VH-VL binders against q0aze0. Designs and how they scored, part 54

Target 1, 268 residues: q0aze0
Amino acid sequence: MKIILVNNRFKENTEKKAQEIAGQLSALNVEVIIDNGLDEPYAGTVDFIMVLGGDGTMLRAARRYGQRAIPVLGVNMGTVGFLSNIEINELAEYLPLILREEYSLEARMMLEVAVFQQQSLLTRVFCLNELLLRSNSPRMLSFALEISGQKLEPYRGDGLIVSTTTGSTAYSLSAGGPIADPQLDAFIVTPVASHIINKRPLVVSPEREISLHLLEEREAIIGIDGQIKMDFGAENRVLIKRAPHPLLMVNLKAKPFFTSIDRSLQRQ

## First folded at step 19 (VH-VL)

Design NN39
Fold by OpenDDE, look of step 20:
Structure NN39 (fold): chain C 268 residues (1-268), chain A 122 residues (1-122), chain B 113 residues (1-113)
Amino acid sequence: as target 1 above (268 residues)
Amino acid sequence: QVQLVQSGAEVKKPGASVKVSCKGSGYTFTGYWMHWVRQAPGQGLEWIGVINPDSGGTKYNQKFKDRATMTVDKSISTAYMELSRLRSDDTAVYYCARGREYETYLGYFDLWGQGTLVTVSS
Amino acid sequence: DIVMTQSPDSLAVSLGERATINCKSSQSVLYDYDNKNYLTWYQQKPGQPPKLLIYWASYRESGVPDRFSGSGSGTDFTLTISSLQAEDVAVYHCQQYYSTPLTFGQGTKLEIK
């Protein structure tokens, strides 16, 4: 068996833990690759990915490896989040199950975000939570939202979030978006501080495509999962689709989503 | 070994064009943004633009938008930067530089080519 | 464009002493969403390309000695060499990557006094 340990490059304690776990796994004749995010993703075949840290680390791991259909386990290291399945102190208990591949998988829809410069593709990114379009100034943005070729009325506000159902408990929630069942595939389109007070979030079929572009010459930014930042101007457009592959999240421990929402949200 | 190797020094006349190459090795060439930076003698560094080696997408400094052209040949892991309508103040060492944050072009550079001196003189 | 201004332009420091180089941005390079400063420091020796020292304002690149440290947030940043060594003689550059165009400071020449 070959396992990638993903840790947080900005948290030294996660690196130390990764080294420790790597040693333990090696002692069990498991091949281990440690990914701290400073190097390119491991290109070889692997059987399992363990994410050591919080939701942010999971998001990074998802972007790096999600398209490869590899089981991904979130191991929480004392943070509050929604994407970890077990705690670090539980790893020893569940390690035998992992090694025997005795676990269930939960498929989580990801976004395919294509950013264009003029008419040319600038970059394509797969992400687990959301794409954010936001003003880079105190001024409101005017931007166009198109869903499957249907042009909505121009949006005016600080920005817009397009999230997965997984991302519904992330920034979308802070912006007033609905909490969505992670087992449901859908886009959630949440306005950020719209000038229309009653502008409601949209729940959109994953079969549709979402397009965004600015209607004015203003500076904006796009954010992906709160970790990737890009400029966004009048010459740019973004196209959002369902990613062709879901993230396969490992479910070792039952974690009821709806009954844990209050506890998790109170701690944030 | 992870490295960027650039083409040799160039001497050009005003009005001419120069094309500098940058070959990457030891890493996945298409996985990292390739930036171009120049440095005039005794001066600071100036960012010219960036290209996504995978998509071919580019973003230029407006100062060079009409004169600089960035391209890539993925088959040989090589990036190119062409600067046209050269003038004396284009005399500089030109660097290709790999962006560390491969998910965005907004990044810092962890790998540099050795530099290519371009001299523009009548 | 974000203008980066370093100070001083040149600095002479005795061996073993602390060297401090400042970098100011014309606007904040702190991104509130991820709470990171999009600021990096490079070391450049004569005839060589720049070498990455510090990224995200305060994180040291692998292989960089502990005597190098980066600090600051928003618009004001500092590169500190706690105990200057002979091999530290170089030009140091700060760079922002908060927005395009990416911009650099004018550089600071560090010499031994």
Scores: ipSAE 0.912, ipTM 0.949, lowest interface PAE 0.5, mean pLDDT 95
Fold by OpenDDE, fold request of step 21:
Structure NN39 (fold): chain C 268 residues (1-268), chain A 122 residues (1-122), chain B 113 residues (1-113)
Amino acid sequence: as target 1 above (268 residues)
Amino acid sequence: QVQLVQSGAEVKKPGASVKVSCKGSGYTFTGYWMHWVRQAPGQGLEWIGVINPDSGGTKYNQKFKDRATMTVDKSISTAYMELSRLRSDDTAVYYCARGREYETYLGYFDLWGQGTLVTVSS
Amino acid sequence: DIVMTQSPDSLAVSLGERATINCKSSQSVLYDYDNKNYLTWYQQKPGQPPKLLIYWASYRESGVPDRFSGSGSGTDFTLTISSLQAEDVAVYHCQQYYSTPLTFGQGTKLEIK
C-alpha cells in the first residue's frame, strides 16, 4: 500500500505530525509520500490520501489530487471545519480499517473553472468549494451571468459566488447563500452585496454551464477556495462546469452534516 | 536536479529581434507557470510576462505586449521569449523564473535560470 | 500598477549588527479573501540570479538562515537580518504578486560597514 500524507504548508506542527505518521506507517510496510504543499503533486500511483490539518488543507489536496479518483481522508488537527472526518488522536484506532480498505466513500462534486484570456484558455482549475468574483475597489461591479446560454440581466454588486454544495457552508453561507446537502450535486450562485434587494441565490443543475464576464473596463479579482487569486478584467471570461470526477471522501466515522452545521451556527 | 538552463548571450542591433530559450529539468514542466524577468545593468528587476506551459495561455506586461512573445515546446520542456524591435534600453540580463504557486500566475519565483545577457548596440 | 519602493537604496551595517530594509507598496497587497500578503523578498549576489528568501511576507524559504525574517502587512513591509554575516552582502529585492504586472522594488544594496 502507498499513501500520500498532505500537511498544511504554513503550519509546522502538521509537518512534524506527518513525519511521525510516516514513520509509523513505514513500520507497517506502507510506502509513504509526504506532500507539504511546497513542491509539485506526487505523480505516481497511490492507494490513499490522508490530509492532516483543516478545511483549507483539504481544499488544497482536492485541487492537487481530486481528479485521480483516490480516497481522501480528512484528519482534523484541532481546527473547526466540515471537511475532516476523524481527529488526529483517533487515527491509531482507525488505521487498521484504512489498511484493510474497510471504509465508505462519499463522492463530492467539484468545479471545473476555466479562465480565458481574449478567447484563449489561460488556465483550468478544479476546486471543491467555490469561485468568487469580486471587485478590487469599493465600487460595484457590473458583470454578465450566463447559464447554459441563457443570459441573465446584468449583475450589479460587489461580486458573485459560484459554489458546490460542499462549498455552501463556506463563503457562500456568509454571503447569505442556502445551506445545501453535500450529497446533492448542484451549483449555488450567491450574489455578494448586490444593489438589487430581491436578488436571490440560484440553485443550478450540475448539467449546466455558468459563464461570467465583466460589462465594464475595470479590474476585478477571481478567488478560488479562499486560497487562489487571479486578475479578472474585461478581456477575461470564466467558464464553470461540473468537474469530470468527484472528490472521493473517506467516511470512517459517522459525522452527521445537519447536526454539525446546526452546532456551528449556534456558536456564531 | 531541479534547474532552468537558458541560452547564451546575444548581441543585437537596434530594430532586430532576439529569442531566448529556457529549458526546465527535474520537475514537471507543464505544472508551473514560467515567468520572464529582466534586469538592466545596475537596475532593479522588471517583469515581462508569464506563460502557462500546459495551456499556452499568456499574460504580458502592457509595456511589452506589442513586442514580447512567449511560447513553449512541451516536448522538450523549453520556454521561449522573443523580443522584437530592440532598442538600446532593452540591454539587460533576461531571466526565466518558475512561479511556485501551482494554480495561479500571481506568484513568487522559487527557481531561476542563470540569465541571458542581451546587448543592443548600433 | 502597484509601485514598490524600498528604503534605503543602500545600507552599510557592521558584522553582527541588525540590518533592516523597508518596502512600501503604493496599494495594499493584503487580500482579504485569504488574509495573505502577496509580498516576497529576494537576495541577489553579483553575477547571480535572485534567490528566494521570504514568501507571503513572513515565511522563510527552506535553507534560509533563521537570522532572516519578514514582517509587515498591507503596504509596509520589512526584511530584517538579526545579525549580519559576511555572506549576507548582496542586493535585496521586494516583489508584489497581488496583481499584474508583477512589480519589484528598486533594490537595496547591503554592504559591510
Scores: ipSAE 0.928, ipTM 0.957, lowest interface PAE 0.5, mean pLDDT 95
Fold by ESMFold2, fold request of step 21:
Structure NN39 (fold): chain C 268 residues (1-268), chain A 122 residues (1-122), chain B 113 residues (1-113)
Amino acid sequence: as target 1 above (268 residues)
Amino acid sequence: QVQLVQSGAEVKKPGASVKVSCKGSGYTFTGYWMHWVRQAPGQGLEWIGVINPDSGGTKYNQKFKDRATMTVDKSISTAYMELSRLRSDDTAVYYCARGREYETYLGYFDLWGQGTLVTVSS
Amino acid sequence: DIVMTQSPDSLAVSLGERATINCKSSQSVLYDYDNKNYLTWYQQKPGQPPKLLIYWASYRESGVPDRFSGSGSGTDFTLTISSLQAEDVAVYHCQQYYSTPLTFGQGTKLEIK
């Protein structure tokens, strides 16, 4: 068995704990690849991914590995979030179940984001929480939203969030979007400081395609999962689809979403 | 063994073009953004632009937009930068550089080519 | 364009003493959403390409000696060499990657006094 152990390079305690866990796994004839985010994703065959850290580390793991249909376990090492399943001090207890593959999987929808410069593709990235389009100046944006070729009335405001249901408790919530059950597949489209009062959040079928572009020359930014940043201008367009594969999250310990909302929101 | 190896020095006349190559080895060439940066003698570093070797998509510093062309040949893990309508103030060392941030072109460079001196004089 | 200004242009420091190089950006390079400063430092010796020292303003690249450290936030940044060694004689550059075009400071020459 080969496991990727994803950690956060920026926390010394996480690095030391990752080495300790790798040693324990090696003693059980488990091959361990450590991914601290500085090098390219491991490309070889792997059976399981263990994420040591909070929601931010899980977001990076999802972008790197989420399309590979590999079980991903979130292990909390500190602050309570929405994406961990067990605590680090419980890992030894659950390790036999992991090795015997005695766990269930929960699918979480991801986004596929394609960014264009004029008519040419610049890049594709995957996203677990959200794409943010926002102004990078005091001036408001005027921008167009299309949903499967259906052009909505132009938006005017600070920007727009296109979120998964998993991302409904992140920036979308702060901008006035609903909390969504992460077991649902949907886009949540949330305006940011809209000057057009009737531009309410939309919940959109995961089968739709969402397109965004600016209607005037303005300095804007695309943000992905709050971690990836790109410039966005009048010659850019972004196309958002449901990703081909969901993130497969390991469930070893029940974590009821609705009873944990208040505690988890303290991290927003 | 991770390295970027560039083509050799060139001497050009004003009005000509130059094409510099940069071969990447020891890493997944299409997984990282490839940047071009130049340094005139005794001067600072100046960013020319970036190419995504997977898609071929480019962004240019506006200063070079009409004169620079970046391309890749994925089959030989090689990037190219062509600068046309050369002037004497284009005399510089031209570097290719790998962006560490593979998901975005907004990044810093952990791997640099050795540089290619381009001299423009009559 | 974000202009990066370094000070001083050159600096002479005795072996074993502390060297300090400053870099100032014309606008903030701190992105509030990830709370990171999009600022890096390079070392460049004559006839060589730049070498990465510090990224995200304060994180040391692997293999870089502990005597190198970066600090600062927003618009004001500092590279510090706590105990100068002979091998540290070089030109040092800061670079922002908050937005394109990516821009560099003009460089600071560091020499032994």
Scores: ipSAE 0.824, ipTM 0.905, lowest interface PAE 0.8, mean pLDDT 91

Design OO1
Fold by ESMFold2, fold request of step 21:
Structure OO1 (fold): chain C 268 residues (1-268), chain A 121 residues (1-121), chain B 112 residues (1-112)
Amino acid sequence: as target 1 above (268 residues)
Amino acid sequence: EVQLVQSGAEVKKPGASVKVSCKASGYTFTNYYIHWVRQAPGQGLEWIGGINPSGGYTKYRRKFQGRVTMTADTSTSTVYMELSSLRSEDTAVYYCTRDYEGTYFYSPDYWGQGTLVTVSS
Amino acid sequence: DVQVTQSPSSLSASVGDRVTITCRSSQSLADDYGDTFLSWYLHKPGKAPQLLIYGISNRFSGVPDRFSGSGSGTDFTLTISSLQPEDFATYYCLQGTDQPYTFGQGTKVEIK
């Protein structure tokens, strides 16, 4: 068995535990590929991805590996969140199940985000939570939202969030969007500080294509999963689709979403 | 082996432009951002901006906005930085740097050897 | 802009000495997920800068174990446990969390 071990290299003193776990896996004849945090994703064939960290580490791992249809296990090393399945002190208990592949998979929809300048593709990113369009100045934005060729009335406000159901408990929630069951495939479109009171959050079929562009020249930013940030101007357009592959999250320990939701959200 | 090889020293007059090249080898050119950093005589290091060679996305430090242009030629694995309307304060060694994340965080792992640009009247 | 200030600006040391360089930022360098993008570079005249430490404390590939980093929030330290002849150089910290990305002013380590 060949595993990618993604550990968070951007907090102090995380390397020692990751090395211990890599050693334990190697002692069980598991080949371990270490994601060092600075290089491109490992491109070779692997069977499993183990993520040591919190939601931020999982979001980054999803962007790096999520389209490869490989099981991904979130192992929490600190703050309990929405994307980890087991705690680090439970890993030894569950390791035999991992090696025997005795676990279920939960598919989580991802976004495919394509950013254009004029008609030219600038970048494409796959992400787990959301795309945010927001103003990068004291002035509000005027922008167009199009859903599968259907042009909505123009938006005016601080911005817009297009999230997955997994992302419904992230920035979308803070902006007034609904909490969605992560087992559903859908887009959630949430206005940010809209000055037009009739602009409500929308829940949209995953088969739709969502397009955004500015109607006036303003300084704006595209944010992705609260991590990636790109300048966005009147020459740009973003197209959002369901990604070709969902993130395949490993489920070893039952974590009932609805009964634990208040506890998980209290950390945000 | 990752290498960033820059063009040679340039001497320019105020008001002119300079175009510095950075040729990459030993890795997949389009998978990494290239950023530019300069060091004026007796000064520290100053980030100028960066480019994604894949699609040409650029971000420039505001102080250089309007004077700097970065481009990439994927057929030659080369990034160019052009700085226009040169002033004597632009005299510096210019470095290209490699960074995977580009738009999330900046921790360059490899640097070019530097290109001295001298602006004198 | 996030300001980063190194201390000392220069120091004189002998081979074998322990050297400590500090870097202080004007605001926390942790992002919303607690990740910190603080790195350290070695720079010799006429050479390219070299990455030593990233993410506060992780040595880059090929960097000797005499180099170590520590810190949190706004205060960070590079330590060279036993200075070697090749270590006489200028050292820079870099905050890579917030654009514009900013470097410390440098610490020149000279032979005494």
Scores: ipSAE 0.777, ipTM 0.887, lowest interface PAE 1.1, mean pLDDT 90
Fold by ESMFold2, fold request of step 21:
Structure OO1 (fold): chain C 268 residues (1-268), chain A 121 residues (1-121), chain B 112 residues (1-112)
Amino acid sequence: as target 1 above (268 residues)
Amino acid sequence: EVQLVQSGAEVKKPGASVKVSCKASGYTFTNYYIHWVRQAPGQGLEWIGGINPSGGYTKYRRKFQGRVTMTADTSTSTVYMELSSLRSEDTAVYYCTRDYEGTYFYSPDYWGQGTLVTVSS
Amino acid sequence: DVQVTQSPSSLSASVGDRVTITCRSSQSLADDYGDTFLSWYLHKPGKAPQLLIYGISNRFSGVPDRFSGSGSGTDFTLTISSLQPEDFATYYCLQGTDQPYTFGQGTKVEIK
C-alpha cells in the first residue's frame, strides 16, 4: 500500500511529527510519500491520503488532491473540527482497518472556481468550503449574481459567499447562512452585510452555474476556503460550478454531525 | 534540480525603465508563482510583487503600483519584471524567487542569483 | 501594513557561541485555522537569500540542527545553538500573513 501523508507547513514541529508517523507506517510495510506543502502535489498513483491536521490542513489537501478520487482520512492533531475523523493517538488502533481497506467513504461536494479577466481565464481552483467575494475598502460593493443565466437583482453590501454544504459551518454561518447537512449537494449563497434587506441566503441546485461580477469599480477580493486571496475588479468575473469529483472522506470512527455540532463550532 | 537564472546587471539613468528576466528550470513553471524582492545598498529585503505564470495574475506592493509590470512567457519558462520611472533609490539587487501557493508569499524556497540595477545620473 | 521588527540589528559572536535573534510583529501572524506564516532567511553579500525555517520552527531541507525557531502570536525567535564559520551572515524574518509581505530589517551576525 502506498499513501500520502499531507502535513501542515504552518504549525510548529509538524515536519518532525510527520517523519515519526511515516516511520511507524514504514515499519508496517506501507510506502509513504510525505507532502509538506512546499512542492506541487505528488502525481503518482497512491491508494490513500492521510491528512495530519485540522480543518485548515484538510482544505489544503482537498485543493491539492480532491479531484483524484482517492480516499482521504482526516487525523486530528490537536484541535477538533468538522473534517477530522480520528485522533492521532488512535492511529495505531485504526491502522489495521486502513490496511485492509475496511472503511466507508462519504462524498463531499467541491466547487470549481474559475476567475476571468475580460475573456481570459486567469485561474481555476477546486475547493471544499466556499468562495468569498468581499469589499477590500470601507465602501460597499455593487455586484451582479447570475444563476444559470438568470440575472438576479443587483446586490449591494460587503460581499457574497458561495459555499458547499460542507462549507455551511464556515464563513457562511458567520454571515447568517444556514447549517446544512453535508450529505446534501447544494450551493448555499449567503450575502455579507447586505444593504438590501430582501437579499436572503439561497439554496441552489448543484447543477447550476453561478456567475459574479462587479457593477461599479471598487477594490474587492476573492477568497477561497479562507486560504487563497486574489484581487478582484471591474474587469473580472468568476464562474462557479460543481467540481467534477467530490472529496472522498474516509469514515473509520462514527462522528455524528448533528450531535457534535455545538462542540465542534466552539473548538474551531 | 530547480534553478532560477536572472539577466545581467544594468545601469540606468533616472526616469528610464529596466526589464529583468528570470528563467526557470527543473520544475513545472506554471505551477509556481514567481515573486520579486529587492535589496538596496545597506538595506534589508523588500517584496515587490508576484505573478502566477498560469494565466498571468499579478499582485504588486502598493508602493510599486503604476511603475512595475510583471509578465510571463510560458514557452521559454521566463518571467520579466519591468520597473519604470527609475529613481536613485531604486538602485538595488533584484531577486526572483518561487512559491507554490503564490497568492501568499509564505516561504519562497529557491531564489535567483540576483540582478544589480544601478540608477545614477 | 504588518510591521516586523528584529532585534538586535547586529551582534558580534565567536564560533561556538549561542545566538538568539527575535522578530516581533505589529499583529498576530496566525490565521483563523491557527496557521502561522513566519519564516527565517539567511543572507550573505553577493548571494541569494536562503530559507532556513518555515512555519515558525520547521527546518528547510538541508538546514542543520543547530538552527531552531520558536514563538507564537507576535513574538518569534531564531536560535543558532553553536555558531559555525558559515553562519556569519544577515538573518531576516518574513511575515506572509498579509500584503504587503514584509521582512524584518535584518540582524547582522559578525565575527568577534
Scores: ipSAE 0.624, ipTM 0.835, lowest interface PAE 2.3, mean pLDDT 89
Fold by ESMFold2, look of step 20:
Structure OO1 (fold): chain C 268 residues (1-268), chain A 121 residues (1-121), chain B 112 residues (1-112)
Amino acid sequence: as target 1 above (268 residues)
Amino acid sequence: EVQLVQSGAEVKKPGASVKVSCKASGYTFTNYYIHWVRQAPGQGLEWIGGINPSGGYTKYRRKFQGRVTMTADTSTSTVYMELSSLRSEDTAVYYCTRDYEGTYFYSPDYWGQGTLVTVSS
Amino acid sequence: DVQVTQSPSSLSASVGDRVTITCRSSQSLADDYGDTFLSWYLHKPGKAPQLLIYGISNRFSGVPDRFSGSGSGTDFTLTISSLQPEDFATYYCLQGTDQPYTFGQGTKVEIK
């Protein structure tokens, strides 16, 4: 068996723990590739991905590997969030189950985000939580939202969030969007500080295509999962679709979503 | 073996432009950002901007907006940085650097050897 | 813009000495998820800068274990446990969290 160990090497003192885990796996005849986040994703065949970190590390792993339809286990290294399944001190207990593939999988919808300059593709990114369009100045944006070619009345405000149901507890929530069951597939479209009263959050079929562009020149930013940030101007457009594959999250330990909402949100 | 090989030293007059090349080898050119950093005499390092070769996305530091242009030629695995309207304070060694993330965080792992650009009357 | 200040600006040391360089930022370098993109570089005249440490404390490939990094929030430290002849150079910290990305002013480590 070959696994990728996604390490969060951007927090202090994580390398030693990752090497210890790799040693434990090697002693069980498991081939381990350590992904430290500095280089491109490992391209070879892989049976399982183990993510050592919190929600931020899982978001990075989803972006790097989420479209490969490989089981992904979140292992919490400190801060409890919505995306880890077991704690690092429990790994030895669960390792036999992992190796015997005695676990279930939960599918989480991802976004495919394509950013264009005029007609040229600048980048395509797959993400788990959300795309944020926001102003990068004190001035408001004027922008257009289209859903499957249907043009809505123009938006005016600080920006817009297009999230998955998994992302409903992230920035979308802060902007007034609903908490959604992460087992549902949907887009949640949440305006940010809209000056147009009738621009309410929308819940949209995952089969729709969503596009955004500015209606006048302003300094704006596209944010993706709160990690990737790109300048966005009047010459740019973004297209958002359901990604071809969901993230396949491994369940070893029960993590009741609804009974833990308040604690998880405060600790995120 | 990752290598970034830059073009040779340049001497320019104020008001001219300079175009510095950075040829990449030993990795997949379009999968990594190339950023440019300079060091003026007696000064520290200063980030200028970066380019994603796969789609041509660029981000420039505000002080260089309007004077800098970065381009990529995927057929030769080469990035170019052109700086126009040169001033004496643009005299510096210019480095290209490689970075995978480009837009999430910046921790360049490999650097070119540097290109001295001298602006004098 | 995030300001990053190194201390000291220069120091003199002998081979075998323990050397400590500090880097202070004008604001926290943690991103939305608490990850910190602080790195350290070694720079010799006429040569390209070389990555030593990334993510506060992780040594880049091929970097000797005499180099270590530590810190959190706004205060960070590079330590060279036993200075070697090849370590006489200028050292820079880099904050890679927020654009524009900024380097410290540098610390020149000179032979005593």
Scores: ipSAE 0.748, ipTM 0.877, lowest interface PAE 1.5, mean pLDDT 90

